# VHH binders against F-box associated domain-containing protein sdz-33 (sdz-33): the designs that were tried, part 16

Target 1, 300 residues: F-box associated domain-containing protein sdz-33 (sdz-33), of Caenorhabditis elegans (q9u232)
Amino acid sequence: MATVPFPILCLPDFVLQKSLKLMGVVEHLCLSILSKNIKQLIATLKGYPKCFSFKFVPFTSLTVVGERFKHFSFRFDIDESSQNANLRSYTDEGTYITLTVPGFTVKHWIEHVAYVLCRNNSIKLVLWEPNIDEVYEIVKDMRTVEVVIVSSEIQSCHLLKLFPSLRYLGVYKAPISAQILTYNLLHLEVKTKVTLNDILISNCSNFSISGNDVSDKELNFFMRSWIKGSNPRLTKFYIRNSLRVRDPYLETVLFQNIDYIETHKKIYWRTFEISRPDGTKADVMWDPLYNSYFNMTVQH
Below, E stands for the ipSAE of ESMFold2; O stands for the ipSAE of OpenDDE; V2 stands for 0.75 times the mean of E and O plus 0.25 times the DockQ between their complexes.

## First folded at step 4 (VHH)

Design t8 (framework vhh_etentamig_d1)
Fold by ESMFold2-Fast, scan of step 4:
Structure t8 (fold): chain B 300 residues (1-300), chain A 120 residues (1-120)
Amino acid sequence: as target 1 above (300 residues)
Amino acid sequence: EVQLLESGGGLVQPGGSLRLSCAASGFTFSSYEMSWVRQAPGKGPEWVSGISYSGGSTYYADSVKGRFTISRDNSKNTLYLQMNSLRAEDTAVYYCARDTLWFGELEDYRGQGTLVTVSS
């Protein structure tokens, strides 16, 4: 634990508040553990956090965007037998200090950090190999979860039941389900297999996929379906990974039976425009060097 | 709306230099760690370099250490990558990325990219 000079706890409140304003986050976390009065005073000094980010990989981490838009990075050392945890507070330079409180679990630390530093109701979760029920038990009483990134298998129905306010989802290792695809997401990123049917039933606004399993003929079918009114909420559709094949006839295949025009060239990108009968337009773009960067953006 | 716009790519000879820029808008640039990520033809994305929100800490992939320098100007909402002693292996589309987590392991937004070709 950090050394706390006992005289500071005996100062008049007005002097104590002035002293606390000169201290950093680590000092505030340490002092708030030692005194309920100081914990309450420190909580009034902090505020306006924009983002709570929890990352569950080989280590559990927490990022807080606090007042003045500063980042605070924390990691936890967990004792598997007791579930007691030590908190590591990181600097920009990669150094850290370790805080220890007898009996504190990860949940106690997250609640303490949230109380002291964060008044925001929004959380971003990054889950590598999660016990999602345990994660839910930690966050359910603290914040609304709006962003989730999943790098392991999670049941889609269970995820949506636990986090009904979900707006952004990344699926990196799990198969995608119809429940996720049809949900009203602002952003959906899928790095696992995606079929034409998955694209057609998707109800997200911004859809990003790896693209390895979607053929150019299937993309043509999707574009023709979009022209006929499919995917009404779609604003952006991206294929981010390389198909590893340079197709010199890509343009011919992609735009078969589609009225299109080539527009202004971007640097190293080919740009095209397609339209719905109602006048709604979309830009279709790709890098001719890679031909894997298919990008479709619906115009205003 | 978050926007990242890269520029400065082009054709350069081996041993040459290029400076990439990324103009950020739609978020408080000074509150985020930023990274450069590249993707060579037929390969997956590779993290190249990262910089802390203040600019006080910089990080580099082993393949570019000593040759590339990342920097930022928070007053102009701009990220830079100075690339020196360029090699054919540096040929890639370079992306500006916003990271919310340390080490550049998580990109919550990426720009459209700018192509760098190193060829005689």
Scores: ipSAE 0.000, ipTM 0.172, lowest interface PAE 11.8, mean pLDDT 72

Design t9 (framework vhh_etentamig_d1)
Fold by ESMFold2-Fast, scan of step 4:
Structure t9 (fold): chain B 300 residues (1-300), chain A 125 residues (1-125)
Amino acid sequence: as target 1 above (300 residues)
Amino acid sequence: EVQLLESGGGLVQPGGSLRLSCAASGFTFSSYDMSWVRQAPGKGPEWVSGISESGGSTYYADSVKGRFTISRDNSKNTLYLQMNSLRAEDTAVYYCARDEYYYDSSGYLEAFDIRGQGTLVTVSS
């Protein structure tokens, strides 16, 4: 229980709203549990965080992501004896405040925080070996689930059926299923090995791979296939590999049997252009800024 | 097509000032956080400064805090970097970058989608 300045509760709504706009998110949460009127006023404030993420396992937690470098983390502690969930918050000074409301479950807290803080309708789920059905029961009546990260491809296949509004999916277990790869995602991020065949059958718009051993010969085959019309939805294909650096002057294997143009030469990276017969162009680069082994961006 | 066009670079003496501009087109500029990234001769690229989509939050690398000011004009789709008290170590090609975020198990990871053509800043010793 946080200490709240009692005179603020007696201010006219105009003055109260102005005072609330000067407070931080932790103060807003503390005030929102004390008064239904303040809860409603806080929910209407401008400049609130655009997205929030909900993590399951090993600790159930909620992270509210605002503007750049501004994020707020809340942990749920479940009291099994009363079935109450306590919300633990970090203060601006780096200390902890625990908020307790009798009868509040994890679901009640997520609903409360989403109502009070989140002005958008999207939620991010981070799932690490949870029961997907239990997670679905918690969030199904709340915000639209657009971003999910899972440690298992089996769970992610089931998750696509439960959350048809998914735009971003992160999968951190190999191998990834063809069902996931062929799905119409805006973003697909994979942190484990993918094969050339996986790349060729992918139907996402933005495909990001980390820690992958895809060869230049395989990337050459992919680019030649793209030129012939493969991956029609692709707008960006990115491979991040901090352990493998490409020689910026060596392109023999990568562009074998491809007509290309070097368009931009920076100090530590090069950009090349390839094109389809229909005039569609793509930029290909590798970039030490990101330890980017391969980056391909399709022109509109 | 997304386009970023940097300008305003040039040769200045130590202690001098320059104002860089980045004209953006082909996307909804007011919906993206933006950054300046530089690359000095013989060094890797370095993130310099960032600004939220609303302009309400600004961030700076320790090497430039107190000397550089990032700003934006969403009505003109333009990003700015005001550089004061320039040092020889500020010599670099400066790139305008559109910030992207992908999310992972630890939270979110910031990435830069586009770097533009760059503008050269030379601070003579």
Scores: ipSAE 0.000, ipTM 0.205, lowest interface PAE 11.6, mean pLDDT 72

## First folded at step 5 (VHH)

Design k1 (from l3, 16 letters changed; framework vhh_8h63_2; at its last look DockQ between E and O 0.05; V2 from the best seeds 0.00; counts 0 for: pae E 15.6 > 2, grease 24.9 > 24.2, SAP .697 > .668, placed apart)
Fold by OpenDDE, look of step 5:
Structure k1 (fold): chain B 300 residues (1-300), chain A 122 residues (1-122)
Amino acid sequence: as target 1 above (300 residues)
Amino acid sequence: ELQLVESGGGLVQAGGSLTVSCAASGFTFSSYAMGWSRQAPGKERELVAGIYTGGSTYYADTVKGRFTISRDNAKNTLYLQMNSLKPEDTAMYYCAAQSYWPLTGSYEYDYWGQGTQVTVSG
């Protein structure tokens, strides 16, 4: 009787499903390589998050974060001569298991991990001080829709070319360029200093700013400009942790020379409605106390 | 590179106290909500405590009244003061940075540290 090297592969699907539910990520990654059927079964399992964030440090590590607390850490062991890569899966205890697949490159592993864990759902790629050329070689065949780049320097034009399907972009550390600001993004998130002018020239539908010192006067100006027709594609404008005064009653500065209606008042935030002459309305949520944010949502 | 480095873990007797810290670097610390999670052997990682940018806090029911989360933005440091420790508090404690995702209206943890081990002897 020919000993099947992997008896698990001979199990009925219903048994496999039960067994797979009891297995960890490493086992899933391994079995997925061995069997297309198992790979497909894993993709149907409940328990994996719908969205994953991939923190990728080229040729060194891959961190996958899903849900609130789901965390997976991987490192790549690359043979410099062959460019074959082994995948080290780290446990919470600091131990690791090495997965070896002949012919697998870093790219192959990334794709495989993405498939197994994300099940072809959207991937958020987080790049830490990346070599753009190296990243290109890895992701050129991937459809990346969401990218967060943490770098002291960013080549905006190159970045946009690198990700032709880019819809969401986070730019951290480096100053934001006009090219990125004016690009037709669905969502742009910037955690570096952004000026009022940057906001006004932005062409994204959703603009999120964090760690900025945009004043209430500047926000007032922005809203007034919006009322006059600026940022026509804007659907959401969000500022987190602005250096605004923590006074929930200082709406007089924020809404100076603006017609508004207060629609909601909560313990820690207030909501206002502003309108364009054409009838377009926006909800402005102001939270100076709890999360210290400004959120404007254009009504559709 | 963004780093979260936990410290302060160790062995403590039941009823004792311990403070763990998380040193953050490589990002604007003050712009993120921060939190502590823990994972005991054979158990899932669980939320312990969180602190928002505005200073508001939340705690798991299992630690309410015993643990206190705080942050020092000037030092880019997150703290967890743990009092009245119990053996069931034994776990690897992880620091995490959380960002608000406006499109989904949800908070997501983006970054994790390597953890610090807390062991409570009975």
Scores: ipSAE 0.017, ipTM 0.264, lowest interface PAE 6.7, mean pLDDT 81
Fold by ESMFold2, look of step 5:
Structure k1 (fold): chain B 300 residues (1-300), chain A 122 residues (1-122)
Amino acid sequence: as target 1 above (300 residues)
Amino acid sequence: ELQLVESGGGLVQAGGSLTVSCAASGFTFSSYAMGWSRQAPGKERELVAGIYTGGSTYYADTVKGRFTISRDNAKNTLYLQMNSLKPEDTAMYYCAAQSYWPLTGSYEYDYWGQGTQVTVSG
């Protein structure tokens, strides 16, 4: 059960506003359910924009990111029959602060939190085994800026139909589809298995890959394909490999049949420039010792 | 029981790159926001980069575009890739962790490692 000091509501407006600016996320949420006037005051506080992540997992939760990378996590206690939900947060002493508004569902809480704390009504979705249609019904009136698919099996056509303006997509453990790969995303992040062919057919501008160990031979093929015109929309390509000592006898394959200018050569990283026949250039940065990363940035 | 151990520091020339790592044990790594801070001689500790559960990141303005933070929840390891290093990046780099579950009442990270020295020669 939430406890909020009643005397703060008796302060003059200028003192009330100054006092509110000293409070944190939990205090703002506690006060915001007391009256429409207080809700409006908190929603109009000046400061840096706040946003939140809504996480669909077996235990539904939301996380608000405050100043200095402070995270505040809340869980929903949902009555399955009524769909009414309480918003719960833990104290340092191992007890809860529970916020209750009669009749509030998860959707009502998300709308309330966005109104009070996040001025541009923006949300990031982290999907872990959700019903995607249920998620959409909750967030359809919000600005969804990013979706991360952790382990759900979401059909690509359905996802892109529900979020046609999506620009940032992460796919962590779910299989990635050709529909997602060929979609014109601003940023695609993958932590699931991705083949060389998947990379070559991709149509995103920024492509980040981790959890895949891409060999020198595969990197060589990718670069030669790019020189011949593959991935025409690609601006940035980043690979994070596992940390392991590279086999020095195999690294010479990376540069085979590539015209390049090496611009930096140190033990921890090397940089070179490659070009397409039309004059388009890319900067490549690569870790020769551990093969821990590969970056390619297309020049303007 | 909780332990954060940094590694991968060393001497590097200006314009070079370096990756530092942080091995974590004694807690559920995937449930923590993680970050890197640094402290140069005679200066206060500065938050450099952070990454929360689900992969969202933060970077200080002084390192944006040059540093990349990442985490591997399966290996309980936090990484900081530092590119285009400058002499002013010379500092002791500390790994940090923060729980989302209990409210701390503070905007600081809950746990810190012992640090790893990064020295950039000019």
Scores: ipSAE 0.000, ipTM 0.170, lowest interface PAE 15.6, mean pLDDT 73
ESMFold2 (binder alone), look of step 5: mean pLDDT 80; pTM 0.799

Design k2 (from l3, 19 letters changed; framework vhh_enristomig; at its last look DockQ between E and O 0.15; V2 from the best seeds 0.00; counts 0 for: pae E 13.2 > 2, placed apart)
Fold by ESMFold2, look of step 5:
Structure k2 (fold): chain B 300 residues (1-300), chain A 122 residues (1-122)
Amino acid sequence: as target 1 above (300 residues)
Amino acid sequence: EVQLLESGGGEVQPGGSLRLSCAASGFTFSSYAISWYRQAPGKQREWVSTIYTGGSTNYAESVKGRFTISRDNAKNTLYLQMSSLRAEDTAVYYCAAQSYWPLTGSYEYDYWGQGTLVTVKP
């Protein structure tokens, strides 16, 4: 024998608002598919902090990302023949809550979740082996601001044309093209092979490189090139080499033919200042004894 | 920029105690997971302990029961209470702040302190 719970929609407005504030995100989504009035109420709920963006992993999952590391993760359960999708949330080991709306596709869920839970329609894509045109058709009404390419090669001109709002790009296990390197990104993260010439032609503001071993001579050449005006948009440059202990007597290689001011000296960390002829300064942090990090921050 | 300043290092005999501090500035301290790492001369940097934004703590097996991590949000300061110190604990100790930026999904620590040396005499 089924029981009929007290309908929440029959509560006075004051009590309804207080009841909704006691509920979590999953409960809000469950209620939001019951009526247009509840959907609207939750989307405008006073005092409810909304999420800033969400992450779409094509055909697998949707994560709503909020403030202070709050993430709400959902899985798609897609009917292969119709492409209709259910949205699942893990609530306990071995237990899921499944949300079903007849006729909803992945695109419908992205739009619904963004409307109900988020302040904006910004999206991050994490791409394994996708058909990028199929992904674009799903997310084209969203503002794609970040793409991570894990294991596939995507034609650079096509990617940049499809996502003109792109600010963050990560390239992990796929070749990187000169077109991507020269694109004016806010942040470019690479874990694939790059050369010194690739670094010098880059046009991003923040450049993070790992999985490469960049020598002191190569860093010296980069810094001398920067002093002469290379990488004019660069604000932060970070390299994580393999962990290595450098010979402290080789530090003069790094700053050969570079005028610098050592600004702080500790036993294991040193900071330096270098300058362009026009007075633009950069802070360099270098640990010559125990770490293989190089961090340069331009003062703009 | 974010500043992390370690202090409290020094020389100590085996079995002794030290308390390390990490003073933080340039960010909202309570919003970051903060960790201690250490690096002995000629060795790889190793994780020691983490305190998460919710107050949960975790420790490397080599220091469990001997080290206690804590934070004082009013002073923007992280602490590591070290007791029963051994010669193997000799290292430069670093604090590190992890800024989890949800758009990039970064899983690396953003900032490192300059370190404080702990020497446990043989």
Scores: ipSAE 0.000, ipTM 0.177, lowest interface PAE 13.9, mean pLDDT 75
Fold by OpenDDE, look of step 5:
Parts: structure tokens; C-alpha cells; sequence
Structure k2 (fold): chain B 300 residues (1-300), chain A 122 residues (1-122)
């Protein structure tokens, strides 16, 4: 009797599908390596979202967040001599299972996980202070990835260009360079000192600033400049921790020499509308009491 | 280096008062919502109170009316004034700094203190 090493592989598809539905992500990952058919069947299973977020932390770890599986954590054990990577899947109990495939690199594992869990579609990579060189090697061949990088080290256009799918960038705990500011990003988030000039030269669609002391006078200047045509790509400008905590009624400074309409007034926030001569409008939300933020959204 | 250091814990009689402090360093304190948590022996950590960047506050129902959270941004310090203390308030109290992530619309805890013990006993 030819001992089929994996009897499950001999099951009819309908039985296999039923069995797969009862299995977890680790089993799916394992079986999908063994059989193309199983890989295809897994792709037909309900419960895997079309979009997954993969979080990379400095420790060569992979966190998968999805609808079916709230949280899966993986870590890679790299054999430096062979360049083989083992995938460790952690359980809620703090234990882990190690998956070993000869010849598999970190890249191979990521691709495999992405294929199995995401059907090779709509992958979001969130990189927190990554090794840029290592990440580049992994991401360069991926077709359907959105990349979010939070890094204090990435400051050059050269590095940014390594990631063609880069849309979101966070710069924490480091001065932001003009190169980054002028780069064509969908979303730029800065948690370091930013000047008014930095804001004015920014070329991102969504600009979020935290940890900055941007005054109402500076915001006024920015809005006036915007009305005159500055930051034409801007869709959203968000500042956390605005200096407005001191005077919740200080409209006179913020909107000096600006035509505006108050559209909403709530207990802890107010909304205003400003307009460009070309007819473009923006909503300005001001919250001096609850979260102390300034939020400007350009209307489309 | 980022640090949150709790202090002010100790033993107090039921009905008594105690003031906890959390000294922050190594990050922009004023940019964070800051929270108190507590963990009683054999129980899970529970949320106690939060003070946001704008100064607004929120409290757990169990402490509402008895505890007052406040902050001094100039001193990078968080406070918790506790009054009418009960035996069930016995716990290690932790402070935590929470940041907002605009892309996800979520708050995340970035930093935790080591905790200070509060014991309410006759």
C-alpha cells in the first residue's frame, strides 16, 4: 500500500473544501505549499478579506491583520549560512509553530502568505522603522502592494524611489527633509518639528502633523496662501495639538483677512468653509477643547 | 529614551484620598492623550481615565465622581486625584501615552509606565 505521506491530498475537492473550512491559517499555509490544488481551493474559501495588512517591525516579523483572522503574528528565523528562512507562527498562548521549506527565503514566505491569504490582491505593507535594503528586496517584485513606511531614516528621494508602491510615509523623531516634503505622496505624517515653510512646500495630498507648535497666525497664513493657490494637490491638512487650547474663541487670529462661513458649531468643535477664487472650497474643522486639532479638508 | 514613571502610590484607609503622578520624558507629552490604567491582583488590567490633548477627560463608571485626572504639560506630568477610596480600588496603577493614527483613525498606546501600587485597607 503506497503510504501516501499526506492522505488529505487524496481527498475529493468537496471533502477537502469542507475540511479546509475547519482549519486555521497555519494549516492553510502548510497545505498550500504541498498542493496547487489546495492552494486554489483555499482561495475560494469565504472569510479571507480582499485586503490584508502586513506589518513589518524591525525584528523581521510579519503581522497579518484581516477580517477572518483578527491577528496573526509571524517571525522569520533566518539561517545565515544557507539563507533559508523559517516561518514561525505564534499562537495566542505564546507558543509557536515553525514552518520549514528548503530554499525558502523571507521573500518566498511573504509571497506565499500573501497569495494564500490575500489571493495576491490588495496587499498593504506597513513598515515600521524597517531595514530599507531588506524591505526593498522583498517588495520590489510584488505587484499589488500599497506601502506604508514609518521611518526616521528615510530622507532621500533615492530611497523613496525604491518603493514604487509607496503612498504613505511617516517621519517620526527626525527632521523632515525638503526632498520628502516635495515628494508626490498620498499621505505624509510627521511627528517632528515642522515649519510653516515646510507646510507650504509640501506636495502630498494628505498632510498630517503631530507634536508641533503651529500657531493660529501660522495657520492663518497657510490658509491665505492656499486661497491664493498654494498646495494645489492638498486634499487634507491635519494638525494635532494646535495651540488653540488657550482660547476656544480665537477666530479673529485664525481667520484674519479670510472670508469664511461657519457651517457647524458643536460643543467641542467648529466647522468653517473657505473658498478659492476658482470656486474650490475647503472645510476647516477647529477643535480647541477636545483633541486640540486643526483639520482642513478640500471639497471635491 | 522614553520614560513614564508613576509615583504616589501607598497604603490608605477606606474613604481616604491619594494623588498619583506620572512623570513623562523622552517624547512630546502635550501631543498625547494620557490614560490611567489599573490592575488588581488576579484581575485584568482595566481602563480608569483618559485626558486628551485638548484637556477633555473621560472616566470609567467605577471611578466617576471620585477620581480626577489632570495634566501639566509644562511639567510633563499626569495626575490622578483619588478620593473616597474603596477596597476594590486596590491595584497597580499605570499611566499610558496614546497617539492618534490618522490613516486608520485609531488610537494606539505607544508608551507604558511601570506602575505604582495603591492599597486600600482598614
Amino acid sequence: as target 1 above (300 residues)
Amino acid sequence: EVQLLESGGGEVQPGGSLRLSCAASGFTFSSYAISWYRQAPGKQREWVSTIYTGGSTNYAESVKGRFTISRDNAKNTLYLQMSSLRAEDTAVYYCAAQSYWPLTGSYEYDYWGQGTLVTVKP
Scores: ipSAE 0.024, ipTM 0.435, lowest interface PAE 4.5, mean pLDDT 81
ESMFold2 (binder alone), look of step 5: mean pLDDT 79; pTM 0.794
ESMFold2, look of step 7: ipSAE 0.000; ipTM 0.184
ESMFold2 (binder alone), look of step 7: mean pLDDT 79; pTM 0.792
OpenDDE, look of step 7: ipSAE 0.005; ipTM 0.206

Design k3 (from l3 with S31D; framework vhh_7b2m_4; at its last look DockQ between E and O 0.03; V2 from the best seeds 0.00; counts 0 for: pae E 12.3 > 2, unsure alone 64.9 < 65, grease 28.9 > 24.2, SAP .789 > .668, placed apart)
Fold by ESMFold2, look of step 5:
Structure k3 (fold): chain B 300 residues (1-300), chain A 122 residues (1-122)
Amino acid sequence: as target 1 above (300 residues)
Amino acid sequence: EVQLVESGGGLVQAGGSLRLSCAASGFTFSDYAVGWYRQAPGKQRVVVASIYTGGSTKYSNSVKGRFTISRDNAKNTVYLQMNSLKPEDTAVYYCAAQSYWPLTGSYEYDYWGQGTQVTVSS
């Protein structure tokens, strides 16, 4: 269990500040619920954490994402009738601690964690069959920048109205609308069926597609369209296909009527450069035997 | 630039051995769980073996006792020793690095190599 030694509360401010900077996220949260003075002191450290994103699935967990791929995961123990919630975290030893504040709900915890740990109020939502209006009421005072919709249908107009700061969207098992495709997202990830037309009308900067089989003919058409100026905001385009043995007599279709420079040739992957007439270039990386991926990255 | 490069694949008779290597550039393996995956023609990609940042390993039941995954963080390289190979081990083998994300995978940090072919003949 977390403990707060009485001696730390008796230290001069300079020594206390140095001691706090050596502690981790869980220790900071434990201390922050014990005293208003300590809560404020931790919130003013400014140097830790430098940036966080919250990952929240309603009534299940809160994940604080640190630098260099560190993650700090907290689970809610929720009393269904009162909506009071305890926050639970695991130690490095596989045990856990529970943080309790009388009367705290999930919303109170999100606000508290944001206040003491985060330099901004940006949040990521991972939604598994949610009531989206209930989720919105919990997080509306946060800046929602990323949403992943796992297996629920949410009306795209409603989603975009609720979260105007949205920059990242994942859609896994729900239909995707033209409104979402044409929205100016930084990142769109889809694991649901999309057509070539859906790809061509998209207005996102980074488009990741998996769980779809996109043929060489369709990829050829996309690249020719890009050379002619389609997808003007696109920076990265990534497809992960089902692995499938190609017809060897059709493998040349991918670059038909495309001027390219092959930059690397390996047995199981190849890289190419294609260009627009205005001099804009893109790097293409492709699996010629199994077509398990296609990656196009626009060069600055 | 971020790259994972597999090597060591090839053609081998049933009962033989191969050692696959996956070298990383542009990032440090020590902060990732790293795995070997394989995909046979016409089938879905499946995990074969994984090694976590603390050094613990997991294997699929089909390779347990025959394959060994290891890592050398100083060389930024992960290995897959494949013994007692069977024709059903024929596949393209990929290495991948994944960050931890407890409710869903973290797609922002999921890096894949380009694959190396392993063919096991009767």
Scores: ipSAE 0.000, ipTM 0.186, lowest interface PAE 12.3, mean pLDDT 73
Fold by OpenDDE, look of step 5:
Structure k3 (fold): chain B 300 residues (1-300), chain A 122 residues (1-122)
Amino acid sequence: as target 1 above (300 residues)
Amino acid sequence: EVQLVESGGGLVQAGGSLRLSCAASGFTFSDYAVGWYRQAPGKQRVVVASIYTGGSTKYSNSVKGRFTISRDNAKNTVYLQMNSLKPEDTAVYYCAAQSYWPLTGSYEYDYWGQGTQVTVSS
């Protein structure tokens, strides 16, 4: 006779499900360790978002952001002698609950949390100077659709191979490789220096660049190239420059040799329409001073 | 609290002149472009004139050559000198400042004054 240690485990699934909906993440994590059935029930709860964000601070902490649970922070208390790790769940009030499972390592906890909370869901990874291979071993069975990586170095090809479902990529600090640029991402965000050539060879639908000083001449060239058929998958291109122009009303080299229609005149920014010979149109929002940005949106 | 307060409006005969003032408070005026808008009865609010932080100005076609926008950063004030006024210039005139951040998707719509009535009689 399987001794049911906890009365709650004896409840019918429908009652248990109802009860679980009233519980928090910590309770879910605890109960999930005790029962595979509960683990499965939790994974089917409607209250969990379809996408979870996991922030990995090199295996010392785990942050989970979701719809139901806006923010959960976990830290690991590792006993180096036993290699046993405890999971500390922090509350917004600064208090924490410690979960202890004999024999659990950091990896076990991460896997458990991920499995319980992200089963059948897409995940976003936010990585700070991570060992990508180690992270991958933990999330390899999950559908990673978004990665934000803050690292001085990145193995671009390796990263893309590891995450075949990748749609969104943020790369901070590290230079962007041609392999990443030419990949068919839905969204690419770069906060390092890029060249005009990098922009031209990009194959993402939404390309956002920050921390660059791309000249109007370069942007002009890009637009001209786009008009001629470059970057056919592009839906949005955004760049925030550090340099500001003090006179936004003067005609600049930005639209030199480009046919355009000014569609909106605002105090801080102007909107223009450019078109391809095939009839495709794009809206160009330009603010050289206040926001110091260039934003091109292809019309659908 | 951000405030824009217009003044100088009133009744004037066609061909006359008015000078509108807008006093700004609650923000760093010198860092912002400012503009004048007007809304005639039954019509949409439209931009009349704009002046940027660097002093560059832009005017609507309907007022070019007649209206002059200027600013005094020391006084946190923007001015609209309106000459050769026409009945078509009759409207409520508004002072505005704008902030837009496309990266975050947050559009902070223009800070608006309460407006000042300008009536030009034929």
Scores: ipSAE 0.005, ipTM 0.196, lowest interface PAE 11.5, mean pLDDT 81
ESMFold2 (binder alone), look of step 5: mean pLDDT 80; pTM 0.798

